# Ledger of designs, part 7: VHH binders against Formin-H (forH)

Target 1, 361 residues: Formin-H (forH), of Dictyostelium discoideum (Social amoeba) (q54n00r34to394)
Amino acid sequence: VSLNEIIDLDREFELLLDKLAIEDPIKRKQMQSLPDISKRTLLEQNKADIYRTVKHKGPIESFADVKSVISSINTKHVPIDIIKTLRIHLNTADRDWIQSFLDNDGVQPILNILKRLERNKNRKRKEHSILQWECTRCIAALMKIKIGMEYIASFPQTTNLMVLCLDTPLIKAKTLVLELLAAIAVTDRGHGAVLTSMIYHKEVKKEITRYFNLVQSLKIEKNAEYLTTCMSFINCIISSPSDLPSRIEIRKAFLNLKILKYIENLRADYNEDKNLLTQLDVFEEELSTDEQLNSQQGTQIGIEDLFSQISSRVTGTPSQQELITLMTHFQRMSSSNLGLGVWTLYNALANQLEDELKIHP

## First folded at step 24 (VHH)

Design f02 (from o08 with R57K Y104W Y113H)
Fold by OpenDDE, look of step 24:
Structure f02 (fold): chain B 361 residues (1-361), chain A 124 residues (1-124)
Amino acid sequence: as target 1 above (361 residues)
Amino acid sequence: DVQLVESGGGLVQPGGSLRLSCAASGFTFSDYWVGWFRQAPGKEREFIGAISGYEGKEWYADSEKGRFTISRDNSKNTLYLQMNSLRPEDTAVYYCAADKLVGWSLRSYDYEHWGQGTLVTVSS
């Protein structure tokens, strides 16, 4: 990619941010820190006329063909060529075709393949990794269009299965997944989806803590592009929330994983990589900014407000149960007057959360 | 082969309680999300609740209103469903389901493995 192309992309993206009236500086910086592919994706989504000009290329020329492809994907043995053909078509299809694809549950077979691959995961099968990659590329193609992005972001299973692809040995595939997740994370509904997916990842991969494997990748992986994308993704998920407490909490998880140490090492080892350094700078700058903000806002948050915020944050998320459990433990420890006050708050919050869990598992 | 076998079903009076069990075999139970579904005559299969394998996180359908509790014993490869304050409307065949990757889905088709079900009849 030529320097001029990069400059052009950044410029266009800035114009897009202006067009979208993104005025929040934190949000703007977060979006600016997106990988180029993510930026391009967002730009494409907002280009109304691009899909009208794309000539249909490939063997899929009718809705009947779509059905045929979908049907083929649902078979136990899916040839990689079918998925490749689908990918090619998805990349050139117009909006109406994509809409029809989505309306006919065209994404589900792709997800089924991913799920199957994960179930039968054999690290020795290069073919599986390629198929997984092609599936991911199909998703990427869909995400180029707003309706596709919205669909993907709104369907938790999609992001859940995507995050499982992060353990693929194919570096390009891992990179792509992170890029896509980053793009999703900056959407209105996508941030929650991505966070949930990371919880899902913890569960399925049996991580000690959330984001553990991701942070370990910063330590273990040597590919600069991948590392850059990792950091970009991390920056996106941390900075996407508009509320300071949420950002602090998410960041804290990474800090607890000693990400700062790894950042230090990356700075030393990749001191000439501008892209990576940029992402590292973003992380540190945002950390500093939020620390300053936090210090300014002082302890003015009443305990009740704090609990309300926590409750609001965890409501509808898998973390609700964890919070309830934690609160229950705190209730048991409260024997003093102060403890009684805290207990009362915890109890109230726990009850509220339990009620919410009944509604929003 | 993966096997799920439900037990504990039977006749119970309204307001009564019942505990269902699901014995799992043929797979690493602790690695799977497991859950309960039910299907009443002439109705669609509906999600009751499930529990994750690693962290043991529980989630329930809105209709449960706190009457049902799901738990698991990984040492025994068993899933439980405690049902309290049973109502005639709870009459159904109750199914155990398992899936390694299902997540927090409420959809039955997302679960790979199913038991044969156990009948629960709530009647005076």
Scores: ipSAE 0.760, ipTM 0.907, lowest interface PAE 0.6, mean pLDDT 83
Fold by ESMFold2, fold request of step 25:
Structure f02 (fold): chain B 361 residues (1-361), chain A 124 residues (1-124)
Amino acid sequence: as target 1 above (361 residues)
Amino acid sequence: DVQLVESGGGLVQPGGSLRLSCAASGFTFSDYWVGWFRQAPGKEREFIGAISGYEGKEWYADSEKGRFTISRDNSKNTLYLQMNSLRPEDTAVYYCAADKLVGWSLRSYDYEHWGQGTLVTVSS
């Protein structure tokens, strides 16, 4: 067997794995470890573009007919078993089937289910939460394939309906929604759609401010996977813009909601959870980096905004009482006959202290 | 009884401008996403742009960047489409659409309420 023949077989098999949409790294490694005779057999089985039909037992008898599947879910009352069967098929279908599903507008019936559940007067029932979760899992399955991800990310209607699912009592559904929204938010056009959808959530659910319920969930929810995912989503939407003003504006909404206090409480309560602590570190490190960059650009900060930022970093930490004591000194000296002289002296001492700390940490 | 009525269509020269209006009644206008679609002869309905309810955020189809401006006046329950630099390929029936719980969408079936349409003809 020549080296050229071996290279050609491996190249052809890689193309077959791409054609079959086998993208799981573990599964792909397993397939690539097959003997050459097995690889050639698989290549021959797919030479005429022929696929095996997967047999299903249940309410949907065949998934080969995309239009029949779409008709099964495009009804007013879709049984949850139908949606579960669809979810399983979307996770196992080949790329051509998924492309046909997307081309025949198969996503819209899934979105229509979510819209009907939101408009239903009994929307908080457990059955509705499970149906919302299964519909979200169908969207997740589509997002695992490149063409599905591109389709889902290009239509903000999807993100609008997904953010409304954040009000579900089912923690695993909340967690999945945030994972999917984060994946959309890292795309160029998806970031704006996710931010706009959070405004939509505020409007529909009558939140006090954007992100209020999201930040409150960091106190209410006790599931570490959720908390990690929630912080990851928050970090993602703040960090995705390349421009500093956009990051500052998005982060300001969370700082105004006192997220730094929630972060400190989470550090105390989950001091051994490496994944959560990493996300908390990312938030604070990125805040510090952007604050440093902002001061280098010489942007003006109002006195009230500056005090709010300092307070939000210090409240609930050991430094709080020391800051109060220091501020009390400033308050007493504000009526000094020396006027500007007092503040000039404080600034000189502060600069000297900061210089000393750089040299002698 | 929800009603949307378009007006302001007609014949216009290439390079001209036209302002379409959509009068809304029978619902709380500020609670609804409202948008404009058009349908050229023999073509499917095409999204032009949409505007959110309370905060007035605007979204446009990529092809219409810079030529069309959508706006709303919640005090008059009216949606507007200002069209500038019109071209013969802009000839279509223009529809307004509204839906309460759906953001903007490129697909017409996502919108629950529709107007009758107003014809815009761009010809020399």
Scores: ipSAE 0.000, ipTM 0.195, lowest interface PAE 17.4, mean pLDDT 78
Fold by OpenDDE, fold request of step 25:
Structure f02 (fold): chain B 361 residues (1-361), chain A 124 residues (1-124)
Amino acid sequence: as target 1 above (361 residues)
Amino acid sequence: DVQLVESGGGLVQPGGSLRLSCAASGFTFSDYWVGWFRQAPGKEREFIGAISGYEGKEWYADSEKGRFTISRDNSKNTLYLQMNSLRPEDTAVYYCAADKLVGWSLRSYDYEHWGQGTLVTVSS
């Protein structure tokens, strides 16, 4: 993708945000942090005649009859070629056809395929992965238009099965799934759906905690595009809520998984990847912003939560020992006869340090 | 072969209680979402509640919240439905269902495995 194309996309997307009257700076920033595919999807959804101009480049066999198409994919054994053909058609079909497809529950057979693939994961991995990818691409095609996006976002089974596709060995497929989920997550109904699906993922995959495998993928995967998309997804789900407490809670889950450590590692390993660095910056900046907001609003963050946050940041770093030392001092002083006075002194010192940091960033 | 066998059905008076059991075999019970459905004569099969396999979190249809309780014993491969304050309208064949991937779906056709059902009759 040429730099010019990227610039054009960003520009067009900004115009879209204006058109959509998205004035909230936080929301705008969130939207701007979306993967390019998500941006394009949103742009396409808002373009009136998008499918009219799609020149039928390839001999699309007559998928003229929606019911026939649905019937053909609503079988226990669906050839990959049929799904590929469906994908192609979905990308070129007009709105009315897609609407009809949705109205006739055309998505369900696709989901059934995905479900079957997930159930049978132990047998033929490569062919299954391709079929899974093609199904995902069909979903992606549907999501290019508003009615499709809305349908997909409103159908919990879709997002549930999508998140399971994150375990595919195909990096492109994983990346696509994350892109799609990110796009869904920024919709009003989609955010909750995606969060719920991540709980579903936990249940099905028997994760120790929510988002565990996702965060671990930041450590395991080496594909820069995937990593960028993954971080983008994380940023999207965290920043999507307008209310501060919700953002804090979602973020907390990631912090508890020591995502900051992984971010640090990613910065070191991918120091030349601007896209990834951007997403990492977004995460850190939003974290800082929300922390500041939280401190200002006097929201009673539990002491335990605060500690957890601090601990998550310093664990595995040289600062860990310093924190331990500090906490040891707190412990000693908490039992001292100084009472409130000792804490006041600590706070005074802390404030002085903060002031100095402001002067000497 | 996957088998689900319901038991505990019978005749009960209005206001009474009944506990249904579903014995599972032929699959790793703990890996499955399992739930209860019922079907009254001339009506569609309706969702009662279900419980997840991993965390064992239960959820219910809105209409049944508080009156019915679902639980599972993975060591016994058994699903339970405790029904309290039974009403004549609760008369139905009760089915247990199992699916590995169904999630929080309320749709019966999303569940892969089904029992034969047990009849519950609430009558004075």
Scores: ipSAE 0.854, ipTM 0.943, lowest interface PAE 0.5, mean pLDDT 87

Design f04 (from o08 with S108E)
Fold by ESMFold2, fold request of step 25:
Structure f04 (fold): chain B 361 residues (1-361), chain A 124 residues (1-124)
Amino acid sequence: as target 1 above (361 residues)
Amino acid sequence: DVQLVESGGGLVQPGGSLRLSCAASGFTFSDYWVGWFRQAPGKEREFIGAISGYEGREWYADSEKGRFTISRDNSKNTLYLQMNSLRPEDTAVYYCAADKLVGYSLREYDYEYWGQGTLVTVSS
C-alpha cells in the first residue's frame, strides 16, 4: 500500500463525508480515523446505484420505495433479516431517502418493535437481544446524519425505549445505547429527555432509586469498553448543564449511590486501562472543581445543601440513626435554647472533638 | 379481560366541582400508567393528566394545571379525577386510559386500554 494510495483514499473519504453531510466535528474526526479497510468498504458501498445494486437477505428485494420499506417493518412480527437489511440501507441511503423515511414516521415502527420486546414475558432468548441490538443499530445509523439526530432527539418515546435496552445481556448493545444517549444528552433539548428517560427506566424496571442499575453495572460488568462508556455517559449527563446547581443536583444522585466506592474498586481492578482511568479522573476532578466553585459562589452555602451533603454520607450506614437522634434533640429545643450563644458553644465542642480525634483516631 | 369503567359524570353548574372514578380490572393495576382524556363534541380527544403505577408520579397538560387533580388508589384498583372551578367548555366525554409503557407521553395512541367514557355537562 503506497503513500499515494493512502492520500487518495483519505481524499475520497473526505468527499464521501461531505456527500453524507457528516458535519459534527467530533463525529467527522472519528470517521476520519477509521481503518483503511473500513473506509474502502464504505466507499465501495456508495459507488454503486443503491437502488440497482443493493443485495437483500430477506423478502424485500428493493429499498427504493420508502413507504414499502416502512410497511414491511410496521407489522406484528418482523423477521430479523429485514431489520438487518434496513440497518445496512440506513447506513448507505442518501439524504433525500432518509428525509422521506423520517417524514413518513419510519422511526415509529422501529420503536414499536422495541416496545413489543419489552411487553413479552421476561424471556432470556438470544434472538430477543439480537433484535434489540439491530434496532439500536438502525437508530445509530439515523443519528449519523444531522436531520436524523434532530428527529431522534426531538420525538416521543425514543430515549425511553433506548434506555430500556440497557437491561439486555448483550454488552455491545448496552455500550452502543450509552454512546447514543450521551450524544443526545449533550444537545440542549436532549439532556432533559435523557434525564427524564432515566426516571422512566426507574418506573418501568421498578428500581428503588434512579440510576441504581446503571451504577450496579460498574461492579457487575467486566468489559473495559463498557465500563469506560458507562463512566463517560455519567460524566456527560453531569457536565452538560452550564449552571453549577444543576451539576451538583445530578451528581448528588450518583454520590448517594456510593459511586466513589465503585470508582475506587475500578481503579484497583483496571489500573492499567488508560481510557477507563481517564473517565474516573474526570468524575473526581469535576467533583472537586464544583465543590470549590460552590464554596466560592457565596459567603456561605445554604443550610439545605449542607444537610443534603452530610445526609448522603450517612444514609444507608449505621450512623444514619445517630444523625436522626442528634437532629431530633435540636428539634425539641426551644427557640431561646437554640440562640446564637448556644450554637457557638456547640461549635466549640465540635472543634474540640475534631482536635481530639486527630490525636486519638 | 381488561376493563376500565368510568363513573361519576353528570350535570354540574359552572364554578362547581365533580369527581370522576375509573374502576380497573383484568390486569395488575399498580404496574400501569393510568390517565384521563376528554373529547368535546366535534373536537379531538385531549390529554388531561396521568399518574404512574409504581411511584404515583402525576403529570398534567399545561392547560389543565391547577383546576384538575388526578389520583389513584391501588388497593381499590381505582383512578380518580377531581375537577374544580368547572366551566361550560369542560363539557365533554371523559375517558380513562391505561398502558404499561406509555411513560410521559401525551399521545392517545400510546395507550393500549380505554374505557367507554362518562359524560360531564357543565351548564347553568
Scores: ipSAE 0.309, ipTM 0.727, lowest interface PAE 4.3, mean pLDDT 81
Fold by ESMFold2, look of step 24:
Order: C-alpha cells, then structure tokens, then sequence
Structure f04 (fold): chain B 361 residues (1-361), chain A 124 residues (1-124)
C-alpha cells in the first residue's frame, strides 16, 4: 500500500500551503475552496519545481556522498538546517542513493535525534517540536518509495520513537505521525509493529490504558484535519487484520474508552465536515458489520489449515498410507460431474461412520 | 554514578543451571528497560532478552527457545537471568544493559548503560 492511497487531496494541499508559507487564515480558506482539479494542478506543478532545484545541486550518485551526509547528522548536536537539507535530499534522491542510505544505517542518526529529544525533560519546547517535525518528515520521505517503506515497517525502533512524538503540541507534527503510522499499519509486517509501539507508548508515558491519550485527543483537539487523521488511524489499526477475533480485540480497547460518545460529539460539532464524517461512518459501519459476523457460532477453519493439522498428526504413523489412499480418492472425484453431490455423500458417510463408532468403539 | 554490576557467573557442567544477577544503582530502576546480552570469544555481542520497567513485559531473542528466563525485582533494583539446560555454546561473557527508551530493540547500541560483564563457562 502506497502512502498516496492514504493521504487525501485536502491533506496534500494543506502540506503544500505550509511549504509555500501561506499562513493567513483567510487566504488558506480561499485556497482550500479551490476546485479539486486546481488543487491537483498546483500539487503537480510543485512536484516539478523540486526537479529544477535538484538540477542545480546535482544528484548524489556515489557511496562516499552518502557516508558524508550520514556523518554530518551522526553528531551529538545537529543543527535543524542540516535536517531540513537532509529532508530535501531524501525527497529528491534516486533509489540507489536511498538504498545506500539505508544500508549504511542512515536512519539511526535520525532516530538518535528523536531519542535525545525524548530524554530531555523540556521536550515540549518549540525548538524541539520543530526538530521532531523535520525528523518525521525525513522518515516520511523514506516511506514514499518501496524499499524505504519496507525498511521502516521492519524497524520497530522507528515506530516506537514516532509514537512518542504524538505528545508534541505541534498539531502538524501529530497529524503527520498519525498519517505515517496508519500507512505502516496497513502493511502485513507493520500492523504488529504499530500495535506494539502503542503498548510501548503506554509504558513510557505511564498511560492509564493503551490508546487513552489518543482517544482523549478527539475531545481536546479542534483541528479538523487532525481529527480526521486520528479517526483514520484508528480505523486502519482496527480494520487491517483480516481475521475477526483480531479486529474485535483491537476495537474493544476503544469501546472501553467510550469512543462512541466521542464520535457522537464529533458528529454534532463537525456536522458539515465531509472527510471527518466519512471516518466516523467507517468506524460505526465496521463495528456493525463485525457485530453481525460475531453472532455466528461456527468454527470456520481454512482448508489449508485443516490439511496441515491432519497431516502433522498422521505423518510418520501407520495411518499415513491410509490417509494418502483416501486423499487419492478425493483427488479423483474432485473433477467429478456430480460436483457438490460427491462431497455431500462423503460427509453423510463420514457422519454415519462416526455415529457407528460411538456405539461400537 | 549510574552502575550496573553483574554477578553469579562461573563454571558449570553441561546440562546445568545458573542464575545471573545484575545490581543497578544511580537511576530510578523501575523506569528503565533492562536486558541481557552475551559475547562469546571471537563473536559479536548477542541479545538474549529484556524486561520493561513499569509493567514487567518480557521478550527474548529467538535463539534461546525458552531455556532462559528474565525477571526483575524493583524493590532490590536487581535484574535476573535464569539459564537452564546449559550447553558449551553458551560459554560467553554475559552483560546487563539498561535504557529508558529502548523498548523491544535487539540492538546493543540502543542501550545507554552497561555492566562490566560476568563470565559463564560451560565445560565438562
């Protein structure tokens, strides 16, 4: 899953307005009211402008250039301008440069900065929040290509330090962190890492329960983009597992925090915010769907899992050859013109046999 | 002023058991992840397992397969490693380490504080 599938047009456009230093609230509202085609055009044009800048600086094409860059950030005190320069390079570097950066452990100096900021007892200072923001943007740049995403998703220290950034007062940084965590959470390997990192957050910050601060933020924060992104993240971590028990377990943590009351209040307070309402709808729709599925009693085991269990039990025993013979019968009949009728008959005979064996063991 | 001091190492027969201790001082022990590493002669330092400070959550490297148990006693500021079914391959210097933010990392350089090590020799 690409990061572009998660970031909607309005989110990308808000980032563009930040990049262009358009901070007047009236002008930002005016820009956000532009037709979607105009927003996409401005986004596309600004991607092209990056290439003009790279053309003057030239691409980094050697392994030695990568080591020099890493050396410049692998120090005790890294000026923020160096991190901003790294962010720009990461967004414009080719795949070989990024691969070399990852291979030389270039992510670790970025994580070391985040770790030092967390260890400092004044980590809520404005300067620290901006540095956290830029480090997070470096991670975001790495995540835009496949090898970077795979590295970050498999590197649990990254998600651990990212979740600690959720305490920042800088709403843009909070929002970006949640966007990135959601992108990681929808991947096979990243979902578990994100869940584990939320446990880590609970322990480091001594939260009452997992997700407490996250759910509380739905009441405290007033920024609609943040609220939408927060609900999207919550929806992603609940919905990513394909199995019902996992979804129920994750969702239960939020239900125990009374998230449905927060959702009710958000609907009232933001009743015209299309993007937020969509995320609230997703939460409630998936809750309803899974409640209906949960009402089923039955044991549903996949064919492959059943075969594996049976095979492991009989392999190496005298019953193995008889099982093979039985499976050969099933193989022959799998293409039968009788179709379902064959399997229905096998089941009927098996049930009758099992009933007979209980009488005559 | 931060100190980690391992003890309990020594010579043990194959198949035997040994319990290592790590006494901590100079920091609020319950706020720190603490863990065990080992280094056999000529090899890189290897993660064994660790335990969180506040909730006591344990995790282990895949290689030990349940022979080792990590525990902590916050009232005594002490980390323990119980090693059972010892093999000659377990011969190494065993180190304890501590860090406030390491979480579930397996990497030695993520830990801020280290002990001096205690030698465990498994030989007949």
Amino acid sequence: as target 1 above (361 residues)
Amino acid sequence: DVQLVESGGGLVQPGGSLRLSCAASGFTFSDYWVGWFRQAPGKEREFIGAISGYEGREWYADSEKGRFTISRDNSKNTLYLQMNSLRPEDTAVYYCAADKLVGYSLREYDYEYWGQGTLVTVSS
Scores: ipSAE 0.199, ipTM 0.655, lowest interface PAE 5.8, mean pLDDT 80
Fold by ESMFold2, fold request of step 25:
Structure f04 (fold): chain B 361 residues (1-361), chain A 124 residues (1-124)
Amino acid sequence: as target 1 above (361 residues)
Amino acid sequence: DVQLVESGGGLVQPGGSLRLSCAASGFTFSDYWVGWFRQAPGKEREFIGAISGYEGREWYADSEKGRFTISRDNSKNTLYLQMNSLRPEDTAVYYCAADKLVGYSLREYDYEYWGQGTLVTVSS
């Protein structure tokens, strides 16, 4: 399948030109006209050329020494040039280097930079937004390989600090954050982490309800790429659960924020933007499909389905251990202590708790 | 500038109760996650529990579940720890800590501000 192979090579080579910051249109056209063997040769030597360049110049003497790289970013003040150099290396490093970087806690200094930027938010400089963007790009580079993605998805402090970057005025950074959160949300471990991070965002930013700022951005922002990415993220977090009740619950938060009116306005304002229209269609088609499924399935849910739904909501969040602890208490109880009278008492207490939660969400 | 001051420590008999307070000043108390740690002699500082600033969400270490209750009064800028059914192994210096961004972390290194501690001794 030679045609697909040729298309893949040209796409990979275009990505290489982007990575090397070759932006002159004349030079890019000239490079794309190279024979396929020349393009493959340049791709093949790409890591060696970048490794050699970093080893003999720039702010980091050697990228092969993981501990030296981590030491250079684990300081109170990190120049943006060092973060840019790290980002480039993370995009070209092999799996063993990335594993060593993760094993030596190399992600934490990146998170510390984001945390310091968030603490000093009263200064609204472009330097803050650019540094946030470069740190986010470092996280993106780690997420390109499986071990990095698994690490990031298992580390909820990362998604917490990423959602706080959604307040940046730099639209390309905001867009990248949503792309990365969507990628995390499709993983088994990451979906709950992303949902929990949106609660964290609500608390830190004192939102009225979860997702309020996200939905409002569909009216405020005028960048079509951002709008498409934002709708794609919303679709992703709704659609990732396999069980119908979970999808209905997540979608309800957006319906309560009147997202359908925002969608109507976006269709009118961006009626020729095929990518955005596709994401708007996905939202409405998934809503219609799930409403039809819900009306067809009746009302009775088996105990196994209920447990699956509850466990899927907490898996990958701090609440997972609390659920396990609670269930083991029930597992330890004797059958005589689990009779009908005891269960009716627990149900009465649960109803009382639900009433209190309506008042104090 | 920022100050956290624990109080309410002292000597108590096994099975007794004690209420610790942490008075906060120099920052907007309601914006901060606040929590309790303790350090027994010769041991590392360990997490007891914490409570979020805006929504009042509580969480606790598994080992202290059920005996200890964390609460806060934002009108008095004060964090509380109610300890019941005290045991000799609860003898430790108790610290309060605060951070604007810690979220649900259990790690002491994620907290920015610390009190100087109050000693609790559980002994006959």
Scores: ipSAE 0.172, ipTM 0.628, lowest interface PAE 6.0, mean pLDDT 81

